# VH-VL binders against UPF0179 protein Maeo_1037, part 24

Target 1, 145 residues: UPF0179 protein Maeo_1037, of Methanococcus aeolicus (a6uvu3)
Amino acid sequence: MDKRITLIGSKIAKTGNEFIYCGVLEECSECRFKKICHDGLIVGKRYRIVSVRSAKHPCIAYGDGVKVIEVEPSNNFTILIESKKALEGLTLSHSDIQCNNILCKYYNLCHSEGMPEKYKIMELHEKIKCPKGNSLIKATVSTIN
Below, E stands for the ipSAE of ESMFold2; O stands for the ipSAE of ESMFold2 at other seeds; V2 stands for 0.75 times the mean of E and O plus 0.25 times the DockQ between their complexes.

## First folded at step 12 (VH-VL; framework fv_nezutatug)

Design y2 (from x3 with heavy chain S31R; at its last look DockQ between E and O 0.67; V2 from the best seeds 0.68)
Fold by ESMFold2 at other seeds, look of step 12:
Structure y2 (fold): chain C 145 residues (1-145), chain A 122 residues (1-122), chain B 107 residues (1-107)
Amino acid sequence: as target 1 above (145 residues)
Amino acid sequence: QVQLQESGPGLVKPSQTLSLTCTVSGYSISRGYYWHWIRQHPGKGLEWIGSIFYEGDTYYNPSLKSLVTISADTSKNQFSLKLSSVTAADTAVYYCARDWDEGDHPYYMDVWGQGTTVTVSS
Amino acid sequence: DIQMTQSPSSVSASVGDRVTITCKASQGIRTWVAWYQQKPGKAPEPLIYEASTLQSGVPSRFSGSGSGTDFTLTISSLQPEDFATYYCQQARSFPPTFGQGTKLEIK
């Protein structure tokens, strides 16, 4: 597991929390902590907080200050699942959504390539009105190790 | 129209295996999603035991996981509960239930069996 | 596990009264809550799904509301046949959990 040290807002700096790294903010371009906050992180990649240091430091982007954290990459995917299957915390056997509408704006979430045989539902998001009438829900899922 | 009926022994000795069967009529269990077992201790509330889903995946209450087995027999339109190593604490009314068929969200129960009382006593 | 806590444990009320039963989740469950009615000697029966969706055949005097952690079941005009125990149940996260029940007694 490739661990990194970074900084995050004090309110969300808790072991076990996850975030998606969104890149360098405009406000951070001249920040003295820019290197430690951002180096080694991949834009769009999800990270999990594995440890938190207690000291707060000032930050122009976070009004309540920041804390030093250690993070590791998370193996999470966003997909669409049949709503009637989807309870947070279940491990499901993967089943393709039966739909061949390649022009659908959700097509890639219904037909995610590289999905494992089984996955655990980590978080449920919004329900999706499928144009074909399928009842779907967007979910963050994790690979089973 | 859809009916669920529990069956099995009403008395079980401690340390033995409790075995119950739910017979479903008016609906094919292979068409459904989750099929549940729930129990209710005397004078107390409801406790979810476990469920079985499409193609045989099973899910168990973590407090009971190593003691519970749920299975299905689609040719008989039945699903079954086995609870091993029972104690007096397993004395309860046992219900089987169907996941809400008409909804778009899982783990709501729409049809329940009438319940069967199981007493664990030596 | 998400804990569901009902209040009150019991209620005595008269025919025609408005009765409110509450259910509080230990963490946010959006609107993923159901309510069941159980009469003595019988299995629970569904009343409400998704916090506020009335099950087919349930009298319109029953209603549900809430989101997040706080939910209510309301009987707008109590009838004699409403003597029962009422349970809430969350369907946000595995394992599903029930409230401890609220016994409604007609005075």
Scores: ipSAE 0.654, ipTM 0.866, lowest interface PAE 1.3, mean pLDDT 86
Fold by ESMFold2, look of step 12:
Structure y2 (fold): chain C 145 residues (1-145), chain A 122 residues (1-122), chain B 107 residues (1-107)
Amino acid sequence: as target 1 above (145 residues)
Amino acid sequence: QVQLQESGPGLVKPSQTLSLTCTVSGYSISRGYYWHWIRQHPGKGLEWIGSIFYEGDTYYNPSLKSLVTISADTSKNQFSLKLSSVTAADTAVYYCARDWDEGDHPYYMDVWGQGTTVTVSS
Amino acid sequence: DIQMTQSPSSVSASVGDRVTITCKASQGIRTWVAWYQQKPGKAPEPLIYEASTLQSGVPSRFSGSGSGTDFTLTISSLQPEDFATYYCQQARSFPPTFGQGTKLEIK
């Protein structure tokens, strides 16, 4: 478990939320929080918020300010997989579910951002009722690095 | 009607490479999901060897060391098994099989080849 | 690996008998089990997927049941063509594994 202290916009600073670190913005080059905000994070890596401090601080990048958070790498996360591909313990090449229904309540599980090229299926959960009729199963997966 | 047929030498010498081909008729292997190799030793049960996914990923039984190779030739509608450095312990009937096409769960076999006997002996 | 243990190892029965074959998994596998029939000199053939789903063309005298770790294949009225070896196979976790087989002899 590689935990880090960083800062994130106050509106999204909630325990359990996840984000993808996208790197240092040019606007942050002179920020007094630059080291705390960015050091120790890997560009493109997904992190999960494990604690949030209540105090807000001003931030050039976030108009509503930022809060200090503790994060850890999110190596395991939940997605939807085509059921016919999904055997626990397999390492699959990622492929997008062919669906443009952005209003679907499952959309983010079908189109998870920051997915690596390959992932290992750690645990299979329940099949879901896809409105489009796809045969999908919810799974906990692990990134392969 | 989908048919699978194994082919290859019935006799292989120790330390050589066992090479088998499964020819698929009545179905394109690129439409399928997993394509399997399974073997049955004399007096023993069935042992799953490995599979190839329709996009080319391969999966091998961890109990078989890194001597196994499975490949596919979609232009010939065939997939193949190679076992290198074979011993007498590799003597078995070898089957190819298709993953259950009509189901919604993987690694059930719905169509099997007729099997081919491979003997490893000097 | 998930171990699949079948019992009995063999059974002799008469035409018309009810025959029950048991398969136990070393871990919970929900209903992710298949049953295959193998006649002498031939490839295995599917009978049942998902613990209880009878395959097309399989006689209705075959049935399957179970969930978790304990699974049963039942032949309600044995016929002469049912002489074969029967295998269970789990599809819960990689790699797939088979039971040791149950040889059914018709008396």
Scores: ipSAE 0.700, ipTM 0.888, lowest interface PAE 0.9, mean pLDDT 87
ESMFold2 (binder alone), look of step 12: mean pLDDT 89; pTM 0.930

Design y3 (from x3 with light chain S93N; at its last look DockQ between E and O 0.95; V2 from the best seeds 0.72)
Fold by ESMFold2, look of step 12:
Structure y3 (fold): chain C 145 residues (1-145), chain A 122 residues (1-122), chain B 107 residues (1-107)
Amino acid sequence: as target 1 above (145 residues)
Amino acid sequence: QVQLQESGPGLVKPSQTLSLTCTVSGYSISSGYYWHWIRQHPGKGLEWIGSIFYEGDTYYNPSLKSLVTISADTSKNQFSLKLSSVTAADTAVYYCARDWDEGDHPYYMDVWGQGTTVTVSS
Amino acid sequence: DIQMTQSPSSVSASVGDRVTITCKASQGIRTWVAWYQQKPGKAPEPLIYEASTLQSGVPSRFSGSGSGTDFTLTISSLQPEDFATYYCQQARNFPPTFGQGTKLEIK
């Protein structure tokens, strides 16, 4: 139904990993895998890998080659949000956390790629110790739109 | 010092719309997070009606959501409640409240208005 | 919705008494509970946030404890100004809900 077959770099081809589909690269115009890589994927949409085939194929975009994967849309994901905004069950408008520490172990949770304009808080987890002193809580959120 | 004051008619007829305004002084609505309406029925407990995040997102008690509208006017430093199709069950003291300013968790109230009594009767 | 049930519904006590009021949540709410005091003709006023954190200016004779589903508010030595109605309120899940109240009266 919503599951798709595609290819992704071998290093990141692991069951449970997620990625955001960014579209067709210019270099892929002559690739024999172009259709299977890109058909049925929506630019900007987040996908979760549900299975990985072991065979590795050469790819100009991924130096270590690619593997065939099955993916499904991912509507739930984990982020950090400002604690004072966070009540379970609310739908929040997204706003960026102001921090430029790219070496922070929480960086990707504070700066999640492809954030929707609004999200619903499905479950609150624990507050984290932000190195900058921000009051943040880990949450599972759902894309509503 | 932060003060909240409810205003509006104290008497409204059944099936009409109850309309209340909360005026905030000593604090900008835009500096806060959530702004709440809560009511208290005669001889009964407190019921949360709804809230507005100052940027415009609204949240309503599911038991009331088809009947409630909350809005804010940041230029007047006010937020308002409309409750449509009222009945005698809507007779209550109505409070506005600010979300706790100094904490790190939402939906605790730190400053309440004085309350305004609304009676639904013909 | 999370139901908050207070006990007792009312209590009579004398100045100087220790008073304990309980609040039970219908499911786990961690420590996300507040307590409010309301005197006749006045709005509720905050006493305690996060189960045990006293609001600024609240006398130290007030204390709160608990986690999960069972919470208590204690007044260690009752004063004349403490005769009021007390409410607990959860802030774990939307919508926030209040207990039905506990009225503290002069014996």
Scores: ipSAE 0.629, ipTM 0.855, lowest interface PAE 1.4, mean pLDDT 87
Fold by ESMFold2 at other seeds, look of step 12:
Structure y3 (fold): chain C 145 residues (1-145), chain A 122 residues (1-122), chain B 107 residues (1-107)
Amino acid sequence: as target 1 above (145 residues)
Amino acid sequence: QVQLQESGPGLVKPSQTLSLTCTVSGYSISSGYYWHWIRQHPGKGLEWIGSIFYEGDTYYNPSLKSLVTISADTSKNQFSLKLSSVTAADTAVYYCARDWDEGDHPYYMDVWGQGTTVTVSS
Amino acid sequence: DIQMTQSPSSVSASVGDRVTITCKASQGIRTWVAWYQQKPGKAPEPLIYEASTLQSGVPSRFSGSGSGTDFTLTISSLQPEDFATYYCQQARNFPPTFGQGTKLEIK
């Protein structure tokens, strides 16, 4: 019911991929696809690609062109949480994990893009072996809006 | 070393608000994680009421959610329980408790207060 | 909510006996269970967390085991000070829930 049709760069137009909609580019202000690309999407919201049409279209923002996709809002994320905070069913206030190791294989799970101020823990998974020794557990969380 | 102590009236009339305070000594509540209220009905065992993270996030038993408020005062090293619109069914021993600080999993209670009996009677 | 069911509701045993108390969860909770001891007129105190980890200062005659849905607390050689009510408590899902208790009386 919340599915939308939009366009995205051909390289990332793959079913299951997610993205955060960042708004219309200045270069797109006069584009004939502007309505299809941008209408119905909320700036800052995460979306999941559910289908991809094979035809490519030219685009000034994407050198390899764009493809038509169907997307739906993605309210669920997989992240790492401090284990002592994490009980399934709690709503937590987001706090940063203090780590600047951008080469860490877990970096994106510790510093997930688009995190709201609060989230609900939907499912706990496995604890991971943090290279810095932090006690962290992998969790599926959802936005509370 | 760490001690928790409940305080408040032992007798409350129906429809009033039950108000209890837990005073923590030997440990700063801002150094911990969750701080809990639990009650024990005569002959009916233990019931978790709710908890607070020291930053102010609160969590309540769904069976009590519209009646309970938990708050903290870090300057006094205290956290408090208010239970509104009480009835005789709220007669119980009330405990405060600290979340386990040595483990890596939440919602185990490692230190309990001695408990305070609250009777709801007209 | 996850229901925690203890068995037996009460037990009488002699000093030196081995006593086993069980706790069953209504769904899988991994090892996220704690055991508490409550002596008459006193607050509960922790014995075991995460199914089998003994709290500091608890005598080694206490042990715990289990995973998934079935958990046990064992007292290997009962002492007079072990007269108490014992509770299990799950910490898998919000809200946390307790078993109904097992009253241990020394005969």
Scores: ipSAE 0.664, ipTM 0.869, lowest interface PAE 1.1, mean pLDDT 87
ESMFold2 (binder alone), look of step 12: mean pLDDT 89; pTM 0.926

Design y4 (from x3 with heavy chain G103D; at its last look DockQ between E and O 0.66; V2 from the best seeds 0.00; counts 0 for: pae E 2.02 > 2)
Fold by ESMFold2, look of step 12:
Structure y4 (fold): chain C 145 residues (1-145), chain A 122 residues (1-122), chain B 107 residues (1-107)
Amino acid sequence: as target 1 above (145 residues)
Amino acid sequence: QVQLQESGPGLVKPSQTLSLTCTVSGYSISSGYYWHWIRQHPGKGLEWIGSIFYEGDTYYNPSLKSLVTISADTSKNQFSLKLSSVTAADTAVYYCARDWDEDDHPYYMDVWGQGTTVTVSS
Amino acid sequence: DIQMTQSPSSVSASVGDRVTITCKASQGIRTWVAWYQQKPGKAPEPLIYEASTLQSGVPSRFSGSGSGTDFTLTISSLQPEDFATYYCQQARSFPPTFGQGTKLEIK
């Protein structure tokens, strides 16, 4: 089992959420949680949150504190794709959604970090209409090997 | 005023390569999404052959077992079909088609060419 | 692959009749189905997308319905120009697939 324990910001600590591990920040170099927060994670790898513990801990990088989470590596991602491109079973070339609204509730699904050049659509979910007029569909995609 | 027109030889010998070109007028293929080839066998219905995302990714019906190549030439506003190692079973009417331009779901064909009959015979 | 099965294979009907053609998918396709009309000697033409959305320029006597696996094309009052072959097509999963066709002919 490749499950690991780490910490993540309280607002994004939800089962099923995913993130890319980006490495140790300078402000974390003297943090008492440095080992558990960063140890054993691979820079650039995507992880899925499989459990969340309720206790909050202070963190200089996250203003609302952090929660302890259990994670596992993920080859499957949830992203938003232009609906007009999205047929289940296709392998698409990655293309960023043209939008800079960082306050949008879907921002992280439109701007997923660490995406490969190509991905396969494993499952289509619900369509989303964004304020900028993009016709988007939520999809589970996977890296191809 | 978008029009698609198939062209190519109507008669092809067994084991040779069938080659067809679709010429698009009134619309740029680089403005679209998927561009399709579909065929209709005598006594059978419609069979999707493959598609291309203008000068990009190609997608082929698995039933054709790597016999298909689809390519595009944006400068000529054309896309083409090559089917290798043909047999009499490849005798059909061949259509090119545009993916639906104004719908927000792919693989709905809104504009079809007139069709071209290809016969595979000695 | 998702198989699309049309019923009936042919329909004999008179002008003015209400005609119903059905299409069944081998697995759920939500509403991702299109209907096409093909007249003899001509290419298919779109009628309906997304199970029920009528193509611009298609007469209002045509309608579509259904979701999941069962879909219906209805012609409310048959006109002489409606005698043709009708195909359904799924756009849920690669590769797209068509039904076998339903030929609508004069009784």
Scores: ipSAE 0.541, ipTM 0.823, lowest interface PAE 2.0, mean pLDDT 85
Fold by ESMFold2 at other seeds, look of step 12:
Structure y4 (fold): chain C 145 residues (1-145), chain A 122 residues (1-122), chain B 107 residues (1-107)
Amino acid sequence: as target 1 above (145 residues)
Amino acid sequence: QVQLQESGPGLVKPSQTLSLTCTVSGYSISSGYYWHWIRQHPGKGLEWIGSIFYEGDTYYNPSLKSLVTISADTSKNQFSLKLSSVTAADTAVYYCARDWDEDDHPYYMDVWGQGTTVTVSS
Amino acid sequence: DIQMTQSPSSVSASVGDRVTITCKASQGIRTWVAWYQQKPGKAPEPLIYEASTLQSGVPSRFSGSGSGTDFTLTISSLQPEDFATYYCQQARSFPPTFGQGTKLEIK
């Protein structure tokens, strides 16, 4: 895992929290912290906070200031899995759910793009009510291949 | 009515491979999800050994992982256990079991085999 | 691994008694617990899944309850055929684990 040092708003700076890096704001173009805030982060990539320093620093983008954090890339995704397959901690072979209802509000969770051949179940969430009657559970999974 | 039946030698020498087969009748292995092996040591409780999803994915108890192989033969409607380099500590009654077919959650065992006693002794 | 601890280890009881067996998980498992009954020389048989749902054909004198870490199996009026060993089993996370068993014996 490629750990990085960055800064984030003090309200969300908690170990275990995750965020999606959205890029440099225009008001940050001349900021003295621009390099440490943004260097080495990839726009659109998800990161997990692994440590937080308690001191606050002023920031034009965050009214309550920022804290120094250490982050690592997060390879976690939320998908729907057939409930009968889903035990926390198992590594499953990816299998598409057979459903062609593109108007379903869960369609993208059932047909996750870019999932690898295998994934590990990190956390099970709630079961959902599938309009087709499939027994599905929402899960956070991690890529391992 | 679905039935599971274990078969294999009842006596195995130390350092040999324990090999058991579970034959399933009244139900197709390919219609199920997980197929389990569980054992029970003399006068003791139950220990889950491992499972197979009939398509080939296998899962092993971490304490036994380096010693265990589970496989399935859907054409014979059977799944098998191999436990390598056995010792006296592997003496137990061995059960095969089906994942609960009607439940929406995995790893509940609804049908068990009768059990087969395996003794590891010189 | 999630450890399942049953208590008591054994119970002596008479026909007609109410018996309660408890199972405690080392961490939260929601309601993902099953109970099994095992008579001497026989394989375990399912009684309850999802903490409280009776398997088809199980007498209504059996009941289960609990959520999180603490679970109970209750037999409301003990019958002669209920003398057996009872096991709880978690299905929260890999690997599945069993309690050590509670032996129910006749007084």
Scores: ipSAE 0.586, ipTM 0.839, lowest interface PAE 1.8, mean pLDDT 86
ESMFold2 (binder alone), look of step 12: mean pLDDT 89; pTM 0.928

Design y5 (from x3 with light chain E50Y; at its last look DockQ between E and O 0.93; V2 from the best seeds 0.73)
Fold by ESMFold2, fold request of step 13:
Structure y5 (fold): chain C 145 residues (1-145), chain A 122 residues (1-122), chain B 107 residues (1-107)
Amino acid sequence: as target 1 above (145 residues)
Amino acid sequence: QVQLQESGPGLVKPSQTLSLTCTVSGYSISSGYYWHWIRQHPGKGLEWIGSIFYEGDTYYNPSLKSLVTISADTSKNQFSLKLSSVTAADTAVYYCARDWDEGDHPYYMDVWGQGTTVTVSS
Amino acid sequence: DIQMTQSPSSVSASVGDRVTITCKASQGIRTWVAWYQQKPGKAPEPLIYYASTLQSGVPSRFSGSGSGTDFTLTISSLQPEDFATYYCQQARSFPPTFGQGTKLEIK
């Protein structure tokens, strides 16, 4: 269980995509889809889209409308961690990687938005070749526990 | 050169708390990553007790978790071990160790203290 | 926990012999294994990290090999100062664990 029905912008409504639920916008206070769009979601929690329905609905927050999606909590996700911190099974306090290179192909793994204060390392993958020379390893982490 | 030295009482009574301090010289604890405690029972092998990342995160051997506390005092360049409710089974040589400084993988120990013997006996 | 099993528990060998000590992990640990030497009354000292990377100041007669679950420490020409106990240690998964040790006696 734990699947939920919600709505998301039609352009990002693709199976496998993830998002962080940020809460009800001021524009949505009188929206007729407010209950379906927002009920059952926890502010700050990451969700994965598991199915997308084709019907598109108007939404003032998304100019090209929204689609109905099924989501489930995404407790595991991939980030880059400083290799010297990374042992499988440790719970680490989150620390930002200091890097200005927004065009780096690894940028989103180094600068994951909405990271929890702490996470547990579930699995270590490969070290990557950081253009800046940082020693980083790709890891699957969990926000639970 | 970096040196680690354990200190504390060599004799502790059963049910009391074993308390040890590792003093680090020639290197700042806050420049490192993990700082470890390891013990060795008489005539036996090595058992990892726990570690601390200098900012405060602690990690304990699951077999000892509720009995162990590790802390650090970066102003004194020390980290400490407390083991509560000790029994004769806690008699061992206790070592502190630094995580490998120049490497890119954690939990390889590069510098060890000389060790201190703690006997748990009435 | 990942169990590290060393063989043999003790070895008697002569100066000049090639000695091989093995360490087997209960599950794959890639090359994330260290070897330590401990002389009587002393703390362990690192010999090898990453299964095969010799540490600074360690004589070249020491070497390590292996990946996955099976690892070896080799002393190519045993010297009298190599009398010690040798430990492997995995650094793959929390908690780190050591092998039970191999005591090397020179005769």
Scores: ipSAE 0.688, ipTM 0.886, lowest interface PAE 0.9, mean pLDDT 87
Fold by ESMFold2 at other seeds, fold request of step 13:
Structure y5 (fold): chain C 145 residues (1-145), chain A 122 residues (1-122), chain B 107 residues (1-107)
Amino acid sequence: as target 1 above (145 residues)
Amino acid sequence: QVQLQESGPGLVKPSQTLSLTCTVSGYSISSGYYWHWIRQHPGKGLEWIGSIFYEGDTYYNPSLKSLVTISADTSKNQFSLKLSSVTAADTAVYYCARDWDEGDHPYYMDVWGQGTTVTVSS
Amino acid sequence: DIQMTQSPSSVSASVGDRVTITCKASQGIRTWVAWYQQKPGKAPEPLIYYASTLQSGVPSRFSGSGSGTDFTLTISSLQPEDFATYYCQQARSFPPTFGQGTKLEIK
């Protein structure tokens, strides 16, 4: 059982949402919810929200307050990989796709946050049509850690 | 014209290490993607041994993984195969091969070396 | 591992005949199949990638088809230089695997 209890801003507290835990904010160092909010979470780890409790609590970091959530680790993500590297079952060293087009609809799949040093290709999906002509394939990958 | 050429001793004694080198001409290893070793036992089909991505990541056939090492030397434009603790079952023709350069999918081989025969015998 | 099974194991045919070689995958591999020709004493040479894309310089009498698990290589009018062993290879998932080969003998 890898589920954990924590708190997150009310606006993003929805079942199915994912987030990367970034650690304790300085403003939260003396907060009465500090242990519940942060204990048991690993900095840099991706989590998926599996349930949300309705009670809202005030928080200095979140203007709309926070809600209690139950989360589990999310070890699988979807990213774009250079097609010529991508064979299902390989473990690749992560390298950024060289593109700075922040207005591209694929930007977040090309520049995924919280990527591990290495990942395993679990499933290949469709190739996409990159506006810059890069040959890219959508893939579900898994962390090695 | 891209050419690949295998070299190394043709006779290796059991329990020793088989060592082969593939020399690439007409193309830089760092311009490619995967570089492969494949072997063919006498009168039998092809068996993929492993590959190296030019930046250093290696991938080995699970049946051989603890016995095989592949490395690359981009300054010499070469990549090499070592197979430790060999037996007579490792007698085969050994080929090096380049991953298809003009495609958009990996692990299709486009250029093969001519092959080198390695015999494991006392 | 994905098993690739070729049939027939061997075929004997005359110049001008139409020859079909089949390759079956143990699970779906889309069209990620290559075909290679190996003449006696020589390295394999690519014929077809992506199940049906003919490699540059390969005679048009060679063709490939199929998707999923069932693939064919066809030689429409056999020539004497086509005496060889033919291999299919999947590039769907690690590790890549080859069929056991089909030996084509010219009568």
Scores: ipSAE 0.704, ipTM 0.891, lowest interface PAE 0.8, mean pLDDT 87
ESMFold2, look of step 12: ipSAE 0.659; ipTM 0.872
ESMFold2 (binder alone), look of step 12: mean pLDDT 90; pTM 0.936
ESMFold2 at other seeds, look of step 12: ipSAE 0.635; ipTM 0.862
ESMFold2, fold request of step 13: ipSAE 0.673, 0.685; ipTM 0.879, 0.881
ESMFold2 (binder alone), fold request of step 13: mean pLDDT 90, 90, 90; pTM 0.935, 0.936, 0.936
ESMFold2 at other seeds, fold request of step 13: ipSAE 0.683, 0.697; ipTM 0.882, 0.886
ESMFold2, look of step 14: ipSAE 0.666; ipTM 0.872
ESMFold2 (binder alone), look of step 14: mean pLDDT 90; pTM 0.935
ESMFold2 at other seeds, look of step 14: ipSAE 0.660; ipTM 0.872

